# VH-VL binders against q8ixk2r445to577: the designs that were tried, part 88

Target 1, 133 residues: q8ixk2r445to577
Amino acid sequence: FFGMLQNKGLTDYCFDYNPPDENQIVGHQVILYLCHGMGQNQFFEYTSQKEIRYNTHQPEGCIAVEAGMDTLIMHLCEETAPENQKFILQEDGSLFHEQSKKCVQAARKESSDSFVPLLRDCTNSDHQKWFFK
Key: E = the ipSAE of ESMFold2; O = the ipSAE of OpenDDE; V2 = 0.75 times the mean of E and O plus 0.25 times the DockQ between their complexes.

## First folded at step 3 (VH-VL)

Design y25 (framework fv_zigakibart; at its last look DockQ between E and O 0.05; V2 from the best seeds 0.00; counts 0 for: pae E 12.9 > 2, placed apart)
Fold by ESMFold2, look of step 4:
Structure y25 (fold): chain C 133 residues (1-133), chain A 120 residues (1-120), chain B 107 residues (1-107)
Amino acid sequence: as target 1 above (133 residues)
Amino acid sequence: QVQLVQSGAEVKKPGASVKVSCKASGYTFTSYGMHWVRQAPGQGLEWMGYINPYSGNTKYNEKFKGKATMTSDTSASTAYMELSSLRSDDTAVYYCARAYYSRGDYFQHWGQGTTVTVSS
Amino acid sequence: DIVMTQSPSTLSASVGDRVTITCRASQSISSWLAWYQQKPGKAPKLLISKASSLESGVPSRFSGSGSGTEFTLTISSLQPDDFATYFCQQYNSYPYTFGQGTKLEIK
């Protein structure tokens, strides 16, 4: 799959990666933003290794979750996907993080109007359902 | 401001091992892979592999599997490469290198090189 | 492994000459190619990335071109500081590989 990764429950919001320095793409948090398809910020590839790749430029970034954290951050992709970069996009639309055993949920950032994907205990909420467009 | 400072030259006998260090400064160490490149005397450059300092995961050029071991210490912002069972044809300069941008695998930032000499 | 072959292996030239160094890949690498300059006893210095993008601070007499399997580095008017060894490197696929080098010598 390649395209915009959209949330079912938070309608018209997509995974978005807009690091402060476009020349240094690792180490920053993935956010949710209104789906627009502009500036290459919202295009991701879901690979056979269960990676979510930011690959419109080199080097490719892969979404990861650091141990004990619930935020999605950009790491370098590797030939063999590390465990913290493996996400299972299931047929029901849930996005399961294999290492943590948690699901990706669209969430409001505390004390703000911004939205982010976060790891939460898996539920059947539409805020935990994702699809490529 | 990115700096990579390597450990000093080493002279070893065949069968020994050597561990080269590469101390990084001027950037977030865990956000970038650290690569190793060797250059035998009078020869070209040969990519050996890298380590991801965040995860500890490595990728080796197949030619160096079993010879080289790459590790890192995030608290010291330092990458290491160990060569085992040294032979005379391991005599070379060994460089650590990091990409110019986080997105590139071409190398703007190089250590000064560490000469490893293996002689009987 | 993608084999990178440079030609010539050694090039003699005079100050003011225009020189061209060729790098050929054994399979397509699109534009994922870098050029380096190396002087004796020093680490390589990046000149060009993505086949043709000149690194900041590199003199405009250096240029790169090519895509796919054939690439060139050109120095339009050779200066004394340019006598060195030049390497190409592909970063399309692991393992990353370098050409064998071209030594540019004073005639």
Scores: ipSAE 0.007, ipTM 0.546, lowest interface PAE 12.9, mean pLDDT 86
Fold by ESMFold2-Fast, scan of step 3:
Structure y25 (fold): chain C 133 residues (1-133), chain A 120 residues (1-120), chain B 107 residues (1-107)
Amino acid sequence: as target 1 above (133 residues)
Amino acid sequence: QVQLVQSGAEVKKPGASVKVSCKASGYTFTSYGMHWVRQAPGQGLEWMGYINPYSGNTKYNEKFKGKATMTSDTSASTAYMELSSLRSDDTAVYYCARAYYSRGDYFQHWGQGTTVTVSS
Amino acid sequence: DIVMTQSPSTLSASVGDRVTITCRASQSISSWLAWYQQKPGKAPKLLISKASSLESGVPSRFSGSGSGTEFTLTISSLQPDDFATYFCQQYNSYPYTFGQGTKLEIK
């Protein structure tokens, strides 16, 4: 799949990566923003290695979760995807992070002024349902 | 530099409709939601809703559902807000407003406002 | 809907005064609050976001504080250009709501 990764519950919001320095693409949090289909910030690829790639820039970025954290951050992609960069997009739209056994949910977090995708216990909430468009 | 330029003042009779325009420049029109806020004379601000110009999807304050209609024309970089079945208490200055990219919905850019007067 | 209540509704002050305006939310909004200044005949101007983050180009005499349900806007040394109406806005949840405004007048 390739395109805008949209949330079913938080309608018309998409995965978005907008780092403060365009020359430094790693280490910053992935956020959710109103889907606009413009520029580079909202186009992601879901790969056969279960990566969510941000490949509109070189070097390519891959979404990861650091140990003990619930936020999704951008790392550099590797030839073999590490476990912290693997997400299972399930038939029901849930995005399951196998290493942590948690699901990605559209939510608020005090550390961000925007909505963000966060790891949470898996539920059948529409805020945990994602699809590419 | 970002600019939002609104249409001119309108005087309408009760029961009429009014359509206010907001022409955007200085940024990618489809990359930001356009919000509408009104202010009755001597009163506070009231958020009406927003439109996503890219998708055409809207979110309304429940108070304005069925009363306000938000649309946009991407080729003209213009957003519209139409208010139907006007009543005297719809007399207000209507603003379009835009937030920062990828932040909360607080508004750094405002149109100059369009005064709508509803009187018999 | 989250109701935002400002106090006082009108405040009279002199140049050089320290003034404080309060905004209260009917339920917790975390830090999701902005402050605006509005002068007669003009659109509002953003002063502060996320309760305490000063907007670029806004004088340092303006500051914001608070979280949850109680918020304050402070002007440390009032200048002639500061006589205006001030509004708070919550952006925690839809519909977004504003306080009724505080009019800052010359004493």
Scores: ipSAE 0.680, ipTM 0.894, lowest interface PAE 1.3, mean pLDDT 92
Fold by OpenDDE, look of step 4:
Structure y25 (fold): chain C 133 residues (1-133), chain A 120 residues (1-120), chain B 107 residues (1-107)
Amino acid sequence: as target 1 above (133 residues)
Amino acid sequence: QVQLVQSGAEVKKPGASVKVSCKASGYTFTSYGMHWVRQAPGQGLEWMGYINPYSGNTKYNEKFKGKATMTSDTSASTAYMELSSLRSDDTAVYYCARAYYSRGDYFQHWGQGTTVTVSS
Amino acid sequence: DIVMTQSPSTLSASVGDRVTITCRASQSISSWLAWYQQKPGKAPKLLISKASSLESGVPSRFSGSGSGTEFTLTISSLQPDDFATYFCQQYNSYPYTFGQGTKLEIK
């Protein structure tokens, strides 16, 4: 699957990544933004290695969850996907992070005025449902 | 600079329809949701809903479902809102407003408003 | 729906006065509150976002505070240009809702 990764509950919001430096694309947080289909910021790929790949830049980035964190951070993709970069996009639309055993939820970040995908306990909330568009 | 320019005042009979336009400029039209807010004479503001110009998806206030239809034309950078089956209590000033999402869904940019008057 | 209640509905004050307008939410909206100023025949003008963040170009005499369910807009020293109607708006949850407004008029 590839394209914009859109949330069901938070209607019309998509994964969004806009690194400050196009030559240094890792280390920043993935956010949610209105799906607009412009530029490279909202194009992702779910790979056979269970990665969520940001493949519009070289080297390619892959979404990871760092130890003890609940945010999604861009790391470099590796030849073999590390455990902290593995997600399962379920049939029901839930996005499950294998290592943390948590689900990706669209949420408002209190300190930033922005919407972000966060790891939370898995529920049946539409805010935890995602689909590629 | 961001500008939203709305169509002119409308006077309609009950039961008629009206379509208000909001032409946007100064920013990427498809990158921001366009919201609609109405204000009856001497009254407060009511959020009606919004459209995503890119996807065409809409979210309506339940109060206005069946009353308002929001559309957009990306080639014209214009958002539209059609009101159907007009009645006297639809008389109001209707505003388009662009969201400032990076800081939340509040409205930094507004159209000048379109007065819709419904009278027999 | 989240109901936003402003108080007072009408406020009479003089130039130089310190005035405070309150906005109460029927349920917690965290800090997702905006304040607008509206003059007759004009669209609302954004003054404050996130309860207390002053928008660029807005005079420093305007300030906002509060979180949860109670919020205040304060004008430290009222100027002639400040006589208008003020609205709060929550953007915590759909549908977005506004307070009924506070008309600030000259005494």
Scores: ipSAE 0.023, ipTM 0.693, lowest interface PAE 3.1, mean pLDDT 92
ESMFold2 (binder alone), look of step 4: mean pLDDT 93; pTM 0.949

Design y26 (framework fv_zigakibart)
Fold by ESMFold2-Fast, scan of step 3:
Structure y26 (fold): chain C 133 residues (1-133), chain A 120 residues (1-120), chain B 107 residues (1-107)
Amino acid sequence: as target 1 above (133 residues)
Amino acid sequence: QVQLVQSGAEVKKPGASVKVSCKASGYTFTSYAMHWVRQAPGQGLEWMGYINPWSGNTKYNEKFKGKATMTSDTSASTAYMELSSLRSDDTAVYYCARAYYSRGDYFQHWGQGTTVTVSS
Amino acid sequence: DIVMTQSPSTLSASVGDRVTITCRASQSISSWLAWYQQKPGKAPKLLISKASSLESGVPSRFSGSGSGTEFTLTISSLQPDDFATYFCQQYNSYPYTFGQGTKLEIK
């Protein structure tokens, strides 16, 4: 898949990567923002290696989860995807992070000014359902 | 510079409809939601909802569902808010407003307001 | 809906005074609160976001504090230009809601 990764429950919100410095592609938190099709901040590729890639700029970034954290951040992609960068997009729309055994949920976190994708216990909530558009 | 310029004051009879416009300039129109807020005379502010100009998708405060309709024209960089079946308690100043990119829905930019008066 | 209640509804003060306006949410909104200033016939002007972050160009005499359900806007030394109505707004949950306003009048 390649496109805008949208949330079913938080309607019309998409994965968005908007780093404070556009010259630094990695190290910042992935957020959720109103879907706008601008093509830069909101286009992601879901790969056969279960990566979510941000390839709008070079070098390519891969969404990752750091140990002990529940937020998604942008790291450099590796030739072999490490476990912290693997997400299983299931047929029901769940985005499952295998290493932590948790699901990605659209939510608020006080450390971010935006809505964000966060790791939470898996539920059948529409806020945990994602699809490409 | 970001500017939101609204249409002029309207006086309508009960049962009529009114359509308020908000013309945006100084930014990429489709990258930001346009919100609508009303203020009845001598009263506080009331959030009505927003439209995403890129997708056309809307989010309404339940109080205004079936009463307000939000639309946009991307070629003209203009958002619209139409009120139907006007009653005297729809008399208010109507504002369009825009938030910062991805920082939460608090409003840095406001239109000047459009006064809608409903009277016989 | 989250109900936002401001106190006092009206406050009379003199230039140079320290004034405080309180805003209470009916349930926790974390820090997702903004403050606005509105003068008669004008659109509201953003002063503070995320409870305590001062907007660029807003005088440093304005400050915000609080989290959860109780929030305060403080003007450390009131100036003539500050006589206006002040509103708080929560943006934690839909529908977004505003307080009823606090009118700051010259004493």
Scores: ipSAE 0.455, ipTM 0.850, lowest interface PAE 2.4, mean pLDDT 91

Design y27 (framework fv_zigakibart)
Fold by ESMFold2-Fast, scan of step 3:
Structure y27 (fold): chain C 133 residues (1-133), chain A 120 residues (1-120), chain B 107 residues (1-107)
Amino acid sequence: as target 1 above (133 residues)
Amino acid sequence: QVQLVQSGAEVKKPGASVKVSCKASGYTFTSYAMHWVRQAPGQGLEWMGYINPYSGYTKYNEKFKGKATMTSDTSASTAYMELSSLRSDDTAVYYCARAYYSRGDYFQHWGQGTTVTVSS
Amino acid sequence: DIVMTQSPSTLSASVGDRVTITCRASQSISSWLAWYQQKPGKAPKLLISKASSLESGVPSRFSGSGSGTEFTLTISSLQPDDFATYFCQQYNSYPYTFGQGTKLEIK
């Protein structure tokens, strides 16, 4: 699967990676933004290793759970995906992070005006349902 | 330089429809939601909804569902807002406004406004 | 819907005065509040976002504060160009809502 990763509940919002510095594409928080179809910062690939790859830059970035946090950040992809970079996209659209036993949910972050994907206890909420467009 | 230029004032009879335009320039039109805000004479501001110009997705304030229709023309970088079955209480200034990227839905850029007057 | 109530609806002041406008939300909106200035015949102009973040190009005499349900816009030394109507807007949840406006008039 590849394309824009869109939220079912927070309709019209997609995974977005917009780092402040083009020379450092790693280490910043993944956000949600209105789906615009321009590719680049909203174009991701879901791999057989259960990675969500930032599919527009070299070296490729992989979405990872920030250590000790519930936030998702961009990290360098590794030859063998570590557990914090593995997300199981389930048949119902939930994005399950096996290491924490939590699901990715669309939420608002108080430290910014942006919507962001965060780890939350798994529910059947549409805000935890994702699909590639 | 971001600019939003709206169509001119309209005077309509009750029962008619009106379509207001908002031409965007100075940025990538499909990368930002276009919102519409209404202001009745001497009154406050009311959020009507937004359109995503890339996807065509629209989100309406419940109060305006069935009254307002938002559309866009990507090749012309123009957003539209159409009001149907006009009544005297639709008399207002209608604004288009662009939200700031990744910073939430407060409105950094506004069109100059289009006055719609509904009278017999 | 979240109801935004501004106080006062109208206030009279003189150039050089310190002016305070209050905005109250019917439920908590955290810091998701913006302030706008509107002059007669013109579109609103963004002054402040996220309750306290001054927009680029807005004079430093404007400041915002507050969180939760009570917010304040302050003009530390009123200038002639500041006589206008001021609106608060919450963007915590749909539908986005505005206060009724505070008209700042010359005393």
Scores: ipSAE 0.101, ipTM 0.731, lowest interface PAE 5.2, mean pLDDT 88

Design y28 (framework fv_zigakibart)
Fold by ESMFold2-Fast, scan of step 3:
Structure y28 (fold): chain C 133 residues (1-133), chain A 120 residues (1-120), chain B 107 residues (1-107)
Amino acid sequence: as target 1 above (133 residues)
Amino acid sequence: QVQLVQSGAEVKKPGASVKVSCKASGYTFTSYAMHWVRQAPGQGLEWMGYINPYSGNTKYNEKFKGKATMTSDTSASTAYMELSSLRSDDTAVYYCARAYYSRGDYFQHWGQGTTVTVSS
Amino acid sequence: DIVMTQSPSTLSASVGDRVTITCRASQSISSWLAWYQQKPGKAPKLLISKASSLESGVPSRFSGSGSGTEFTLTISSLQPDDFATYFCQQYHSYPYTFGQGTKLEIK
């Protein structure tokens, strides 16, 4: 799939990546922002390797979770996707991070000034349901 | 340089409707939500809701559901807020406001305000 | 809804004074609070975001502090242009809510 990755519960909010320096694509947190479809910030590709790629700029970034963390950050993509970069988009819309056994949830974290996708225990909440638009 | 320019003051009779406009310039209109905030005479500020001009989706404060309708015209870079079935307690200054990109909804940019007076 | 309560409702002060305005939230809002200044007939002007982040162009005599449920706006050395009404706003939860305002008057 390719497009804007939108949340069912936090309606009209999309995955967004807007790094402060275009020459440094990696290392920053993925956020949620109102879906607008303009520019490059909100377009992601879901690959057969279960990656969520930010490929609107070079080098290509892949969403990852660092050990012990609950936030999603941008890393460089690798030829063979490492486990921390694999997300299973399930039929019910859940985005399951297999390595941690957690689901991606739209939420607010005190350390962030925006809504963010966070790893949480899996529930049947609409805030854990995602779809490409 | 972001600018939000609102339509002029309105005086209406009870039962009428009024549509306030907010023309945006200096930024990509569809990339930011437009919020509406009301202020009754001598009173505090009340958040009414917002519209996403890209999707047309709206979010309302429950207090204003059924009273206010937010719309936008992308080609004109203009947001609208319509009040229906006006009553005296709808008398207020209505502001449009815009937050920063990908940050919390606090408002750096405000329109100058539109005074709506409902008088019989 | 989160209720924001400001104190005092009215404050009288003189040029050069240090003034403090308090804003309390009915439940924890972390640091998601903004402060605005409003002069008669004008739209509100953003002063502070994220409880303590001073906006560009706002004089350094303004400062904000607090987290959770109690927040403070301080003007370290009051100037004539500072006589206005001040509002706090939480942006933690919908619907966003404002305090009732604190009117700062010349003593």
Scores: ipSAE 0.610, ipTM 0.879, lowest interface PAE 1.6, mean pLDDT 91

Design y29 (framework fv_zigakibart; at its last look DockQ between E and O 0.09; V2 from the best seeds 0.00; counts 0 for: pae E 9.6 > 2, placed apart)
Fold by ESMFold2-Fast, scan of step 3:
Structure y29 (fold): chain C 133 residues (1-133), chain A 120 residues (1-120), chain B 107 residues (1-107)
Amino acid sequence: as target 1 above (133 residues)
Amino acid sequence: QVQLVQSGAEVKKPGASVKVSCKASGYTFTSYAMHWVRQAPGQGLEWMGYINPYSGNTKYNEKFKGKATMTSDTSASTAYMELSSLRSDDTAVYYCARAYYSRGDYFQHWGQGTTVTVSS
Amino acid sequence: DIVMTQSPSTLSASVGDRVTITCRASQSISSWLAWYQQKPGKAPKLLISKASSLESGVPSRFSGSGSGTEFTLTISSLQPDDFATYFCQQYNSWPYTFGQGTKLEIK
């Protein structure tokens, strides 16, 4: 799949990556923002290796979760995807991070003025359901 | 640079409808939600809802569902807010407003306001 | 809905005074609160976001503080241009809600 990765519960909000410096694509948190058609900040590809790639810039970024963290951040993609960069998009729309055994949820965290995707215990909440638009 | 210019004052009779416009310039119209905020005479501010001009999707404050309809015209960079079945308590100044990109919904940019007066 | 309550509703002060306006939320909103200034016949003007972040172009005499349910807006040395109505707004959850306003008038 590719396109805008949208949340079912947080209506019309999409994964968004808008780093403050266009020349530094790595190290910043992924946020959620109203879905728009520009493509650059909101275009992601879900790969056969269970990666969520940020394909609009080079080198390509891959969404990752660092040990002990609940936020999603942008890292450089690797030849073989490390475990912290693998997300299973399930049939019910859940986005499961296998290494942590947690699900990605649309939520608030005070570290960001925006809504953010966060790792949380898996529930049947629509805020944990995602789809490509 | 960013400008939101609203249509002029309206005087309507009870039962009529009114459509307020908000023309945006100085930014990419489809990349930001357009919010609507109401202020009755001498009263506080009430958030009515927003429209995403890209998708056309809206989110309403429950208080205004069925009363207000938000639409947009991307080719004209204009957002609209229509009030139906007007009553005297719909008399207010109506504002359009826009937040910053990728931040919370607090509003740096406001239209000048459109006064809607409903009287017999 | 989150109810925002401002106090006082009206405040009389003199130029040079230090004034404080309080805003209380009916439930925790973390730091997701903005402050606006409104003059008669004009649209509101954003002063502060994220409880304490001063907007560009807003005089440094304005400051905000607080988190959770209790927030304050302070003007350290009141100027003639500051007589206006002030509103707080929470943006923690929908529907977004504003306080009823605090009118700052000449003593």
Scores: ipSAE 0.742, ipTM 0.909, lowest interface PAE 1.0, mean pLDDT 92
Fold by ESMFold2, look of step 4:
Structure y29 (fold): chain C 133 residues (1-133), chain A 120 residues (1-120), chain B 107 residues (1-107)
Amino acid sequence: as target 1 above (133 residues)
Amino acid sequence: QVQLVQSGAEVKKPGASVKVSCKASGYTFTSYAMHWVRQAPGQGLEWMGYINPYSGNTKYNEKFKGKATMTSDTSASTAYMELSSLRSDDTAVYYCARAYYSRGDYFQHWGQGTTVTVSS
Amino acid sequence: DIVMTQSPSTLSASVGDRVTITCRASQSISSWLAWYQQKPGKAPKLLISKASSLESGVPSRFSGSGSGTEFTLTISSLQPDDFATYFCQQYNSWPYTFGQGTKLEIK
């Protein structure tokens, strides 16, 4: 799948990656922002290796969750996908992180007006449902 | 300070159309969807849908498809909702509302409401 | 559509009473539930989000609880300003839906 990864519950919000330095794309947090498709910030690819790739930049970035964390951050893609970079986009729209056994949820970043994807215990909430457009 | 100011009350005959406006201030208009909620006399609240003012994309509650048309003018920070082919059961107060989150999880900010009365 | 059913439809109470209003969802909505207060001629006012999170500026006598399909709004000691109609709203799934309302009246 390639395109803007949208949240069903937080409608018209998309995965967005806009690192502080366009030349240093690794190690920063993925956010949610109003879907607009501008500046290549909101285009991702879901691969057969179960990666969510930021393919508009070289070398390619892959979304990961570090052990013990709940935030989605950008890592460098590897030839064989590391376990912390594997997500299952399920038929019901849930986005399951295999290593942590948790689901990606649209959430408000604590004490801010920012929205972010975070790992949470899996539920049937539309805030845990995602689709490509 | 977020403010949503709606156009004034309207009295219309059956078959007419009405266009309600909602002028937003105190925030970046294109960063938040504008929702519309209806309240018929003596009844509860019904979510009608939203417009994304950046893209122009809309989402309608199935009940109001074909009845309501939502548009916006980003240069005027104003959302519009037009009701067509008015019937007496379209008589209601119509609110614009903005969510705390930009998309309409729940509504922290409301316009004052616009009463539309359809009578002959 | 997820149907939200409030009870009671009308509640008579006196100043100082503890008041409980319930809201039932036709299917699980997790904690994606808000409560509103509405006075005649006014727009709804948000009281509580995410079932139990009190909005800034709302008196602490208001509280919310519940998850799944059963939710409760409680006013611990009713004040004169609290006589109004109360609505619950789910935002778990499209279309967003509201309960039919509970009118809280002076006994």
Scores: ipSAE 0.008, ipTM 0.610, lowest interface PAE 9.6, mean pLDDT 87
Fold by OpenDDE, look of step 4:
Parts: sequence; C-alpha cells; structure tokens
Structure y29 (fold): chain C 133 residues (1-133), chain A 120 residues (1-120), chain B 107 residues (1-107)
Amino acid sequence: as target 1 above (133 residues)
Amino acid sequence: QVQLVQSGAEVKKPGASVKVSCKASGYTFTSYAMHWVRQAPGQGLEWMGYINPYSGNTKYNEKFKGKATMTSDTSASTAYMELSSLRSDDTAVYYCARAYYSRGDYFQHWGQGTTVTVSS
Amino acid sequence: DIVMTQSPSTLSASVGDRVTITCRASQSISSWLAWYQQKPGKAPKLLISKASSLESGVPSRFSGSGSGTEFTLTISSLQPDDFATYFCQQYNSWPYTFGQGTKLEIK
C-alpha cells in the first residue's frame, strides 16, 4: 500500500512529514495535516517488512516509536526492520504498533490546534482507523 | 532555476476539447505538486486543482470536476490539463504553478500562462 | 468555500505614498495567506507568504500583517514599479481561493 495515509475519524487529515532539511530527514515528529499531497510530504508506503516508509527522499526514512514515547518519529530505514518500526495495518483499518502493543490514534496536540498521530490503547474508535488513498 | 513553460494559445469552438501542457525544469519534477489556476479576462484567479506527479494523486476544485482533467508524464517532466465540452465562459488564461515546499500551497513559480479562447 | 474579499477594488496613489490593501476572509484562515503582484500579460508574482513572510528578492517596502480573518498588505513608499494588480490567496482550506484583486494605479 502507498499514497496518503488518511484517518477515518479525523476526516481529511493524513500523515504528514516535512523535515526542515531535505537532506536530513530523521529525528522529527510525524504530524497530521489536511490531505493535500503537496510535494512529497504526505506520501508513505506500507512495506512487506511492516514499515511505514517515507520513501520520497534518500536515504529513506521509516516511522519509529522511541522507548518511552507515544509519538511517531522518523528514523532511517534499515536493511532489517527494527522492532520499533514494525506496524500492522489491520483489515479493519487499525494501525497496530507491535512493540508497544498500542494503536495509532489521531489526536490533538497539547495546547495547539494541530493534530498528531499518537500511540494509545487500542479501541474501536474511528480515530484509530487508517486507510491509504 | 525553476522554469515552467506552457503550450501556446488555443482557439476552440464550443463543445470541443483542449489540452494544455506545462513543461517543468530546474527541479525534480516528481517532488512537487503541480497546480492549475484560471483567470478569465479582467477577472480574478481561480484555483482549479493539482496533481502530484509522484503519486498520481489529484485534487480538483468541485467547480471544475468534469471540466478539467489533470495528468502528468514524469519522463517528460510535463503536466497536462485537458478541458472538455468547452463553453464561451471557459475563455481564460490558464496557469500552471508549483508550490513552495511548505505546508499549504502558495505558488512561488508560475508558467507564463496559456490563453484559451472559445468562440463560435 | 472561503470567500476572500479584497478592498479596495481600485486604488489611485502617487509615488512615495503609503498604500494599504485589505483582505478579509469569510472564516478564519489562521495565517495561511499569501499576497501576489500581477502586471498585465504576466503571471502573478509571489510577494508574501504566511501573512507576513517576505519572499526573497521582494523589496522591504512591502510588508504583510494580520491573522484570522483580517489581513493587510502595505507598501511603505510606493515606487513606479509597484503599479499593478495585487491578489490575496488563502491556503487554509480546500478549495484554495483568491481575492478579486486590487488594481493600484497612478493618480
């Protein structure tokens, strides 16, 4: 699967990544933004290694969850996907992070009008449902 | 430097179709969405939609759905916009425009425009 | 759709004048507002993004301000090269929309 990764509950919002430097794409947080597909900021790929890959820049980035965190951060992809970069996109649209045993949920950033994907306990909420468009 | 060069002026009759091209250079074509903006004579600007040459994703202004079809050829670094069932009120200058690499689309680079005239 | 109302539609001024153009949005667009300059037979030229960020190469006499629903473009001291039509554009919501333009002409 590839394209814009859109949330079901938070209508018209997609995964979005816009690093300050196109040549240094790691270390920043993935956010949610209006689904517009401008540039390559909203183009992601779900791979056979269970990665969510940001493959529009070289070197390629893969979404990871760092220890003790609930945010999605861009890391470099590796030849063998590390455990903290493995996600399962379920048939019901839930996006499950294998290592944390939590689901990715669209949420409002604290003290902001912005939205971000966060790890939360898995529920049946549409805010935890995702699909590629 | 970034350059967008559009095809030449077109004169069409009502009911006909026209396809405008926009050749891009000076940047990686697939890295930026290409937008299209219309300007009727003596009027303001209207956003028509965009295509992402990398993904192929398109988004249209509802006003132009069924009227405009946006495509791209990455091998030619060229974006295309086809207008169908032309009417007199489709007479306008049509621009391709590339957005700045930022959240939200404001247009740092523009084609020179293509005049499409529809008259019986 | 968000309606962008630009005022005035036409403005006559002299070289050296301080000129202000207003753009009002029908609903809040935060700071996602751009200003363009267009001369006859030419494509629009980007002047300002994010309401107040001056584009590189644009003279410092141009400035933008505002947020929410009210925005202004100011030319502190009008120069001969500044006589043109100016447009605002919101990129907060789909579809993106432009103001109807302000024609700045010589008095």
Scores: ipSAE 0.055, ipTM 0.708, lowest interface PAE 3.8, mean pLDDT 92
ESMFold2 (binder alone), look of step 4: mean pLDDT 93; pTM 0.945

